# Designs tried in a protein design chat: VH-VL binders against Translation machinery-associated protein 16 homolog. Part 5

Target 1, 180 residues: Translation machinery-associated protein 16 homolog, of Drosophila melanogaster (Fruit fly) (q9vxy4)
Amino acid sequence: MTNLRKELEKCKHPNSRKTKALGKKARRQNNKHKVRLGHAIKSNITGEKLSWFLGQIDEGRTEPLRPQELEDLIELYFTRFDEELEQINLKQSIGKHRANQHAARKDVITMTLEKERNEFRTGGLELMNLCDPLKLKMLRDWDGSALSVQHLKLDLVSYNMLQRLKEQSKKKETSEQMET

## First folded at step 1 (VH-VL)

Design f8 (framework fv_fasinumab)
Fold by ESMFold2-Fast, scan of step 1:
Structure f8 (fold): chain C 180 residues (1-180), chain A 123 residues (1-123), chain B 107 residues (1-107)
Amino acid sequence: as target 1 above (180 residues)
Amino acid sequence: QVQLVQSGAEVKKPGASVKVSCKVSGGTFSSYAIHWVRQAPGKGLEWMGGIIPILGTAIYAQKFQGRVTMTEDTSTDTAYMELTSLRSEDTAVYYCARDEYYDILTGYWFDPWGQGTLVTVSS
Amino acid sequence: DIQMTQSPSSLSASAGDRVTITCRASQGISNYLGWYQQKPGKAPKRLIYAASSLQSGVPSRFSGSGSGTEFTLTISSLQPEDLASYYCLQHDSYPYTFGQGTKVEIK
């Protein structure tokens, strides 16, 4: 079982050079106030994120995700840098050079994860509500291009939103069991 | 297995623009950076810039800022490099090179390269 | 920008000789350095990545060493087919920068 699309998502995981490039790009944007470049960067980051989630879902599945499944998937998304962080820590502890070569990359990763976890726990991550069958279909119909991200109707997916969906689902099941 | 095929030689007048294409076959296009490197006759290699997938846009060497545009068409697996306001010193062989992510220990590298496109700027 | 300086700019040696080319970075680049060979009229190809790792298919007479700011490419026993220009490339940070090249000629 080789899923090419899923493998493509793994290949898109950033390394120290991509992080340096992204940092340089953000600094240039801030200096030059290029609003359209910021939108392009955001669309590409969002596209990568949506591709990652789509790659985790069985291609044959048409049933929407259960709220717990989406929560589990979001927690898994937060572990996407674990291997890179382990490699950075390994190089810092074993290497004969004790310079902070990878400190900047580690800081960027930790700040990114902190920001994303905070967004999930508060207002919501900018994703799609994959518990909605229409949203899942929309994501599957997407061409995978960052240019097409603007045509997707994104949602803010928060921890509290998913808890509400769980309660709604459980309440409906309980009501049906009592009726039966 | 992966092969990069570039468009044919061009002859341009000073002040004109040139657009070189680089078609990627036999491999994955959208996950990997495509870099552009030029070489003037009898001179060394010069990095011009590259399209970085995570950024969805290009990073250019300062020397070419304002004159170069690098784009990609994922539907045809083709990268493009357009250089405007051509000068005689832009006469060079222009190469595209695929720069793939390997891992944190080895990083990115340029491999494979396209065959090169000779651009001649003459009055 | 990180400047890469190669030494020598050119050399001429006999078949069987040991040849060394050095590359110096203007600032630390760890092991983010590759060596490229360009034969006359051809596109470059990578010989070495991560400063010391031999590219698959490249003869074992080629080796790389160094870290930080000083790097060396060694050809342990020069062959006629090694007539080429050799370039180092730092890929630690953007913009990527090449050394000016070393032309190797066979007597």
Scores: ipSAE 0.000, ipTM 0.436, lowest interface PAE 17.3, mean pLDDT 78

Design f9 (framework fv_fasinumab)
Fold by ESMFold2-Fast, scan of step 1:
Structure f9 (fold): chain C 180 residues (1-180), chain A 118 residues (1-118), chain B 107 residues (1-107)
Amino acid sequence: as target 1 above (180 residues)
Amino acid sequence: QVQLVQSGAEVKKPGASVKVSCKVSGYTLTELSIHWVRQAPGKGLEWMGGFDPEDGETIYAQKFQGRVTMTEDTSTDTAYMELTSLRSEDTAVYYCATGGYSYLFDYWGQGTLVTVSS
Amino acid sequence: DIQMTQSPSSLSASAGDRVTITCRASQGIRNDLGWYQQKPGKAPKRLIYAASSLQSGVPSRFSGSGSGTEFTLTISSLQPEDLASYYCLQHNSYPLTFGQGTKVEIK
């Protein structure tokens, strides 16, 4: 997955030749661009996440998402690696020599999903509250570039937050609406 | 808001060098990773090189190794690509584009036509 | 180097048609693949990243699928403004390599 910080740290350089080991140590000691890289990685990860969610919403839709719809989209987002994991599992059984090469990638995916699921179930996944019409409009007005992500006001969207919104919607529906 | 603006077209003789600039607006160059891609007339896209976040170094395609140098001037938010020992086959539109290893390429410059003629 | 093979090299279709372009990698690249559109005389524009994620602002008629070595870009209902060349790009390993491109014409 190219949107993962760990994946960027594992970028390959097939032309590094026999000096790979020595070069790695020297590069790790050079941190003059760490701040720049950190911000770029963060913005890229967040931008891809926001683009994924925006892509799941009809372009003509202006009404905010229902809390259940957003919860369903977040659960769907957690399945985005399913096909890759299936391919890795197949190659582990079929490709004798390459089984070990896929283990590291599977571990990265597993750790990423565990981190994201835990965030959603606790403090909140860094996203936008698409149940808020202002936030949906803000996301639609976004130019889709990772470089513009910093101009968006992000929210922590948690499972518990969505449950509270469902309860509020149900109470409003019951007490304010007559008939139906 | 963010845009990449490149220097104008150049006409060079074989054996000369060319230095194309890419001015970043709407964000700071130090927080970006710039890559260079070229396209010969009527041909496809060819990656030349760019900054590799994992290694913390600039990586060049082997075809250009020894002839290309990619630099940055953070005080002017400008990236540069210098190609030396020009040949007729180097006639192409040269693009700068932003991105790291992931999410390549969000923004592109408008392109700079470099013509090498004898 | 990872070789990216695109097919077809060119195609001509009518407005409203479903168009599919394929890209095959010479070795596994996971989902480290993007699709780019280049209109005549213009710089390329990213349509798809991570093999299947639609870039914000790109019409929903564009979609990407695949992983590992076989990838597809689909335009569900071709529009006149889709006249362009389309390129896949692998960024699984250096050097980064583009497919040779697919020219899409509307006739």
Scores: ipSAE 0.000, ipTM 0.473, lowest interface PAE 16.1, mean pLDDT 79

Design i0 (framework fv_inotuzumab)
Fold by ESMFold2-Fast, scan of step 1:
Structure i0 (fold): chain C 180 residues (1-180), chain A 120 residues (1-120), chain B 112 residues (1-112)
Amino acid sequence: as target 1 above (180 residues)
Amino acid sequence: EVQLVQSGAEVKKPGASVKVSCKASGGTFSNYAIHWVRQAPGQGLEWIGGIIPIFGTATYAQKFQGRVTMTADTSTSTVYMELSSLRSEDTAVYYCARDLWSGEYYFDYWGQGTLVTVSS
Amino acid sequence: DVQVTQSPSSLSASVGDRVTITCRSSQSLLHSEGKTYLSWYLHKPGKAPQLLIYEVSNRFSGVPDRFSGSGSGTDFTLTISSLQPEDFATYYCQQSYSTPLTFGQGTKVEIK
């Protein structure tokens, strides 16, 4: 795995663009790690997923996400294995004994992403509609425990659902302008 | 409740092959990888390999490459491990164990074990 | 191969004792986003192994709070704060950072 702390220590001046970029990446990784470790999360895919999304939302934010913001966040979620895949590919490229070593893990990641993308494109990913202020509050009040997931009202969030919400938002804007 | 149930004890002669089964119940079979681990008398735990049933993709430890084969029958939620060219050193208890293929890499549930005895 | 080595191979203890077992890997087990793929198992003769701790410090469902795991990088420990009669067993650490998956050689916790 990439050791971001070592890379940050190797950077030049604190004001360099490279140093700042690595610092931002390191902070993002640490925030995701802290959210997960703040609670003992069992091997529950839903709990892990919800913790990831919670970790991406500024703790001071109270307003619900816009449909485009949630779509962007879901697309970002689909990139969560990018660093691991890069490491697997690197090891497979340069090692005599590495061509076969991570084949099973790469297959697992590939299938997981294909399944999730297909769910998003069709019936919806099982998570929470963070465009609803009540859902955002419920997620924020969640203790991060898999045991408590049963108390959350989950939703199926699909690409088509988000497009419909965008259209509804545009119609509301148009109607409000016309009422003036 | 999740349960892994293995086939019964086997006695084989050197040079023979053995096929052990592991049937999963209580969870979504396609969401899990199944691994095989053995323990020879007086020895520690030794990983043999694992399979992702939904793809039939298997990975084996180098020591067993060429004489072990893992297969899955998704319709019966059963994984098989076949070990050929048996030697007395293969006498061991063989366990199957579950690993969540969604990125959790630990064996949360294990089968009861199958004793394989290789004797002349 | 990534190797893991346990210490000690065996130890003798009494009920109520604090027991510490160590595990050292041949390379860092730190993987995606701060996850360190090191687990601990309890094994008794005639029974299947049981998961105690995963990802260094997380107790599996139903595991008593007297069991705790700690460590980072290449050095890890399993601690039993107050040994109970059912805890006399062999303990194994396992790395799942890369294939082949490997176990330590085991630590047998025996009654004094």
Scores: ipSAE 0.000, ipTM 0.447, lowest interface PAE 15.7, mean pLDDT 79

Design i1 (framework fv_inotuzumab)
Fold by ESMFold2-Fast, scan of step 1:
Structure i1 (fold): chain C 180 residues (1-180), chain A 120 residues (1-120), chain B 112 residues (1-112)
Amino acid sequence: as target 1 above (180 residues)
Amino acid sequence: EVQLVQSGAEVKKPGASVKVSCKASGGTFSSYAIHWVRQAPGQGLEWIGGIIPIFGTATYRRKFQGRVTMTADTSTSTVYMELSSLRSEDTAVYYCARDYYDSSGYFDYWGQGTLVTVSS
Amino acid sequence: DVQVTQSPSSLSASVGDRVTITCRSSQSLLHSEGKTYLSWYLHKPGKAPQLLIYEVSNRFSGVPDRFSGSGSGTDFTLTISSLQPEDFATYYCQQSYSTPYTFGQGTKVEIK
């Protein structure tokens, strides 16, 4: 919880989110490996997503996330376009031609967020289960390269999956308290 | 029926820029990538680059990096390719072509082509 | 870059002939997903290129069954079992295994 609040504050710092994303992108672009356009774009998108989540976690933290912490991070991830949407809305107020140019980007963002929220509510968002200590270690050991994304074992993280993990954690805590 | 319709022929001076459009009709625009391929007189087909319109993400062949820009307007289902600092060797027919962005690499439908002539 | 080489650069044939065009890549086009990303296109002067074959051997919709593709790894073949008048054209193979996507130099099929 406390660590999550600190990470939320970190996301609001000028350029911290963009700086990390640009750093990862620069490393990928410096990579001399060759990748298919479709595969490269998909790997880059997945790499950006994984980099965003890794950037929200304290660099010194080795214990896995609690299910509520991961849920909170996923909800925060859904707000990543808020500042851009605000800017688009401002630009749309200036003129008809500008409105048309920015409407396309707004539609893409809206469609992307709707798709991601629906995936999270149903079958699962493609991510890593950071409540698993092995998965967190794998993510930390990742070099940040899109080409290395294929070596990561991705998981489908759904709202219902996280609720089940919360229930399991609560049962363990209750059992431990009763045993003392 | 999927159709890609390109803008008309252009004649440019060396050092100028050209912007070619490719409008998609009849298909689901957001699920595809659009690529640009050219053919200079007496030469074979040469891939220039591709863009995924829904994300605005483009990738270019290294020899065109810094001279080519690909953009998309999803509200009009139109992709643009702008090539700057034109040279005589840029004289070619330029084609746009469609590809599934996530699982294929074949170009299933092509535009009719746009002749760009660069001459003094 | 992954290079693709076609042979021959040109050939002369008659209607009804069996025509074979080969394509060789500088490295394997087999992706970790189990697919081999090699396509064939037909190109006529004044027309846009047309997809014939994708993923080595799959005929694109509407393409006549006289066209077939085969091969694996680095060696690929396009075969036209019985050449028709409309088949006199230039043929290109293309790899989409990695960026930049590359085409072969083309094979011009001319009337004998």
Scores: ipSAE 0.000, ipTM 0.466, lowest interface PAE 12.5, mean pLDDT 79

Design i2 (framework fv_inotuzumab)
Fold by ESMFold2-Fast, scan of step 1:
Structure i2 (fold): chain C 180 residues (1-180), chain A 119 residues (1-119), chain B 112 residues (1-112)
Amino acid sequence: as target 1 above (180 residues)
Amino acid sequence: EVQLVQSGAEVKKPGASVKVSCKASGGTFSDYAIHWVRQAPGQGLEWIGGIIPIFGTATYRRKFQGRVTMTADTSTSTVYMELSSLRSEDTAVYYCAREGDYLYYFDYWGQGTLVTVSS
Amino acid sequence: DVQVTQSPSSLSASVGDRVTITCRSSQSLVYSSGNTYLSWYLHKPGKAPQLLIYEVSNRFSGVPDRFSGSGSGTDFTLTISSLQPEDFATYYCMQSIQLPYTFGQGTKVEIK
């Protein structure tokens, strides 16, 4: 439940008016924080997503996921905000004084889920095809750091892609059974 | 196909404000940042600032701080740039440009909006 | 800020010529990941700028193979192997390793 917007705001520093020797060091540090801004946003979002999926897979498992298993995990991923949404709705029902504090967060969650569901049902979610043994190994070898996310080869995983993989898997199994 | 469409040309007097729009179509609006770049007559491209619609956060070039405001309306897939206290030196073509996910370059650009500040 | 300088400011060329434009930054554009954040854009009067090359040497989708980028650290080059009529334009490099993003001054490629 990381608030990425709050994390992003912490990366922005107001410019200092003082230009003494300490000001030069502070300016360099502010520039380093600014450089990390875009990387932190993009890599952190994807890193959190990949960490969530990795956390759902048994640590000892090395065989790739079946297409249905990956589909089930993606549907489960869409429920990751359910507890937070329940708490927001409860607080909005109890009192008027704090209703506004939670309305913005609920809107962000709703927009995020609508976007992700639409992407999955159309062009694909930016993820990794964990039905591929090489992709699963790459995810296992990943250090879990947002800084190294750009070294991973990401895939667009769509509902239609997974349906095609299911069909290909069935055809291959049938062919192998008939040959034997 | 991704397309950025900007509002039409504006003529303003010194001291006025101008608000330029940039509407995105073809693709998921919230998956990218929108930046603003201008070109004054006889000059090169100058970065003004950018906004990340999904977070509502904007960053501006220091010289425009206090005069520029960038906002996003995700329901209409539109980003706005408002520049206040206009001077003749602000006469320029203003472009919006998209920075895609995990990209650090501008893949698609709006057609440009000429803002003329005279008299 | 990271300063970016292009050379030349302008050049005259004929169709079929090899054109080389250089870009130099005041500091290294290599991020700790190993990626180098330098891109090249083509701009014609009355039209929007368009992306040609990203991360030094990667050609954007639909960009002809006569365009190529090279370089490392602080020194970068855009090459057009055989200039075509539609290539008479102003070219800009941009650094995006840190905010604010900065462009070179531009290089105008004119008909000889």
Scores: ipSAE 0.000, ipTM 0.448, lowest interface PAE 16.8, mean pLDDT 79

Design i3 (framework fv_inotuzumab)
Fold by ESMFold2-Fast, scan of step 1:
Structure i3 (fold): chain C 180 residues (1-180), chain A 121 residues (1-121), chain B 112 residues (1-112)
Amino acid sequence: as target 1 above (180 residues)
Amino acid sequence: EVQLVQSGAEVKKPGASVKVSCKASGYTFTSYYIHWVRQAPGQGLEWIGGINPSGGSTTYRRKFQGRVTMTADTSTSTVYMELSSLRSEDTAVYYCARDLEYYDSSGFDYWGQGTLVTVSS
Amino acid sequence: DVQVTQSPSSLSASVGDRVTITCRSSQSLLHSDGKTYLSWYLHKPGKAPQLLIYEVSNRFSGVPDRFSGSGSGTDFTLTISSLQPEDFATYYCQQYDSLPYTFGQGTKVEIK
């Protein structure tokens, strides 16, 4: 009988308001941690992307990119995994064991590129419109830190957006030619 | 006892082809990759390529692509490396080696004794 | 190609000496699976190369415990704690992370 009372007393803590409140707070803290980690990962990815584009532009250049130049850089960006994919394919050709080890990485790369190409084709890839001189200056003034990415005003750069900018550029050239 | 036993020394003229054999024993032949590595006189080791004896798929170093062919004969547990259009700079000791990577490890764990190929007339 | 450089190219030592050989790669050998694919080999004239160490620090079966490997990323070390007469040989490191697989130029350990 004394043993039964001890067992029952051990079970009372799961039903207390205090225990429920602590569990709720712990879940909230865990959710906040996961959200903060997610934001950090995204900032790192975005920072790497912006650094890649900045690295492709001559350090002395202050002139904004032409729409075709930005389109060409985005297509070049989509080839950034070519060397890694070639290595994976070569390793897969010399054995089944190697193929299995690299299948997951190849899948991740393939999914990433498919997602990015789809974004560029539809709503826009999250970048900066480097055809805008203010945006190019903002990118050059960036310290390269993932922590500072939140201070950059990003743009959605799509294929259709760049085609529209090309048409606007052609019309401006025609108008300037007529004025002279 | 794991052994890789290679064919004997060869002397070839420039422009000829050489085919070196590597006979495996003491393990399941189709469970391990076989690689070929050479060493020219006074120089270091150079990887040429590898083969999966199960199915015969191959990978070659780019500089040998078009000149090297690796094959496997499962009935005799033998891997072959054929190098064509031989040049004087192909003079080297050629080794076959087994690749541990097929299991939970990596590295070329067992090697053949080497085959000296001399390219001269 | 991933380039692998060994230092020194040669050294003179006596039996009982501690010998250290270094290997540097042009890029990190840390693979996405968390393993680092660097191996060490011993090579004597007239004999086949012998695997000593694989995946940086793992001794191959039958290799004496005087041989140890360490390192990470791009910098690796092979240590022989007390050199024996049979250890006078040429040592090669190999990166096995990227194709084509590449070897260091070799380090010759000679009698002083």
Scores: ipSAE 0.006, ipTM 0.475, lowest interface PAE 11.3, mean pLDDT 83

Design i4 (framework fv_inotuzumab)
Fold by ESMFold2-Fast, scan of step 1:
Structure i4 (fold): chain C 180 residues (1-180), chain A 119 residues (1-119), chain B 112 residues (1-112)
Amino acid sequence: as target 1 above (180 residues)
Amino acid sequence: EVQLVQSGAEVKKPGASVKVSCKASGYTFTDYYIHWVRQAPGQGLEWIGGINPSGGDTTYRRKFQGRVTMTADTSTSTVYMELSSLRSEDTAVYYCARGWDYEDYFDYWGQGTLVTVSS
Amino acid sequence: DVQVTQSPSSLSASVGDRVTITCRSSQSLLDSYGNTYLSWYLHKPGKAPQLLIYEVSNRFSGVPDRFSGSGSGTDFTLTISSLQPEDFATYYCLQGTHYPYTFGQGTKVEIK
């Protein structure tokens, strides 16, 4: 049993690009020596997050994201459970035999989103700064494996960090516009 | 043995309401959900909604929201489906069916109730 | 809503024939707990539908062993190994993984 399999079971859409990437990771884990449980869990969660963001960026795009685009993607990331939460709420309204499983899943989702929103608003969400062209290239070159996550240099992306980048971009644009 | 027995055929005018009953026997009424499914002439099966007899919580298909009301009477082991503002396209055989859980299947079905809506 | 499509919409067969009906969903029916909620029903005019197969491959109580179900993800199959006179009917698949519950459009099995 691996926690990678548990993470796959938590995916709301089995045929999504995200679940395909996780399936690829599960196959690699099964073909290799068993990985220590705690590190596997953290690496799988981080890898799933990075795969989600990569899946939202057009494959043909080589330009780094604008700070507003990255902020918009992070807000979209916080809505990734919306369909699952709607389904859980509907299911809870009519039944009982599996009600505890659905309630437990809803609690896990709620706690996860609260933690992630707090991280984004304070110290930073553990991601990669996709406004940096080197970071975007590094993410695209990643093989999608949880085992390879340790080789990626992660960044803390916070709301305040993105606001600073927007101000820097605005000043640069103003400077360019004023040049003759 | 498990049985679901429905009320008899109804003929209604457009704009009227109809209330169909489904009486359950042979099992613990509150352990299973009751769903309603209809079939219009020449059409396939269409799920309308379901009710948890324990507590009376309901879920309806969006197209029926505001027109359908499902209720359960635990003292008589009976579920009711009331459909209001009837239109000619509501002409159908209406079935109640026992559901296992939040997801899954319908194992026992009522015999069906024909509701005819005509002016 | 999750769309469910059956194929074929109708077929003609003789007693003793092997009959295969396919059901395809627009989204995977595998839930987050490893369950797949796909069931099959037999329906005859003037009668209530009858459950044949639940959770892909489980035969309901009293259903003859000539009926079997298989599949995973988005593709499912109902097989009747040797068609009997009482099997001429319309068959429906139902997905119960995602609300709202959705039925396939039906497959009518007619006498050849």
Scores: ipSAE 0.000, ipTM 0.504, lowest interface PAE 11.4, mean pLDDT 83

Design i5 (framework fv_inotuzumab)
Fold by ESMFold2-Fast, scan of step 1:
Structure i5 (fold): chain C 180 residues (1-180), chain A 121 residues (1-121), chain B 112 residues (1-112)
Amino acid sequence: as target 1 above (180 residues)
Amino acid sequence: EVQLVQSGAEVKKPGASVKVSCKASGGTFSSYAIHWVRQAPGQGLEWIGGIIPIFDTATYRRKFQGRVTMTADTSTSTVYMELSSLRSEDTAVYYCARVPEYSSGWYFDYWGQGTLVTVSS
Amino acid sequence: DVQVTQSPSSLSASVGDRVTITCRSSQSLLYSTGKTYLSWYLHKPGKAPQLLIYEVSNRFSGVPDRFSGSGSGTDFTLTISSLQPEDFATYYCQQSYDTPLTFGQGTKVEIK
């Protein structure tokens, strides 16, 4: 973060593409650092997951996510290990160099993603329904602490749940169009 | 503070099995792994294997494959190492040890107090 | 398997002496991450081993500054700049470059 802070200090134009890009990069680095800070017992894992999603939502946004937006974020969440997996694969292809240690890590990542994808496609991924404005407010009011995760009312967010919300949104749009 | 506490000494007959526990307490991260290292009388340290508790994923040294099983109970923060088909050569002090980041370089920052396992006929 | 060879197997020293222990690996322990995966441990009879140095030269929390690690590639050294009474122990190097993880044979530092 020291290099990013120095680069941000050099950017004197707040609306420049470079200043905004560095701001987004700094936020991404902070979010990656926060979610990377130890995949601890369930409360820390859940906290890191919630922090990741919160980091993807503009700080000023109070409008709930559309179901498609939440689905897109969940699919993006499933790619969070892509860079690490690419590095592991490169190291394994070059030679024996810690291949056994990285094989264990790759297996853990693969099992984690398979478990999460299965949960999303069946009973629901343990998260918060960010399509609900009250839930988004609760997430924003959260102090970011794993110790406080137990005070958040989590939801099971499934693919089918999001499809149902999309259908409800389309029905509402149709009703509004008929009223005009 | 981080502490690993192991179960007490065991005396076993050849061919029996032994199950040693390692209870972890303290620390802010569960990205750790727990490994097992033994020391036979008059010998140096020998790595047996390790487990990542949150995923219940284990890696074993080849010579112990088929005889050793490592398991974790995350609800009690306890890791177990079970060694079967015991031989007199398995007489050793068994240590559990923590790797603080399972996805990075594996060094053992904290160790259990050790469990003496004696195999005699 | 990546082997590590430690020398000497034992040495006699007096309080205040500079002690040097060496560890050689069968292959380079430098990984593409830029890190070299070599650690040093202190072990006393009846007690658990204790981490002294990790990744060649990083002192673990609470380890006195008289302990230092150095080296690169395949050749590594643990130095105790001024031996204290509590330092009479067996020292082990360990590679974590690849599984199986392996330890050196140990160096016993005993009183002269």
Scores: ipSAE 0.000, ipTM 0.451, lowest interface PAE 15.8, mean pLDDT 80

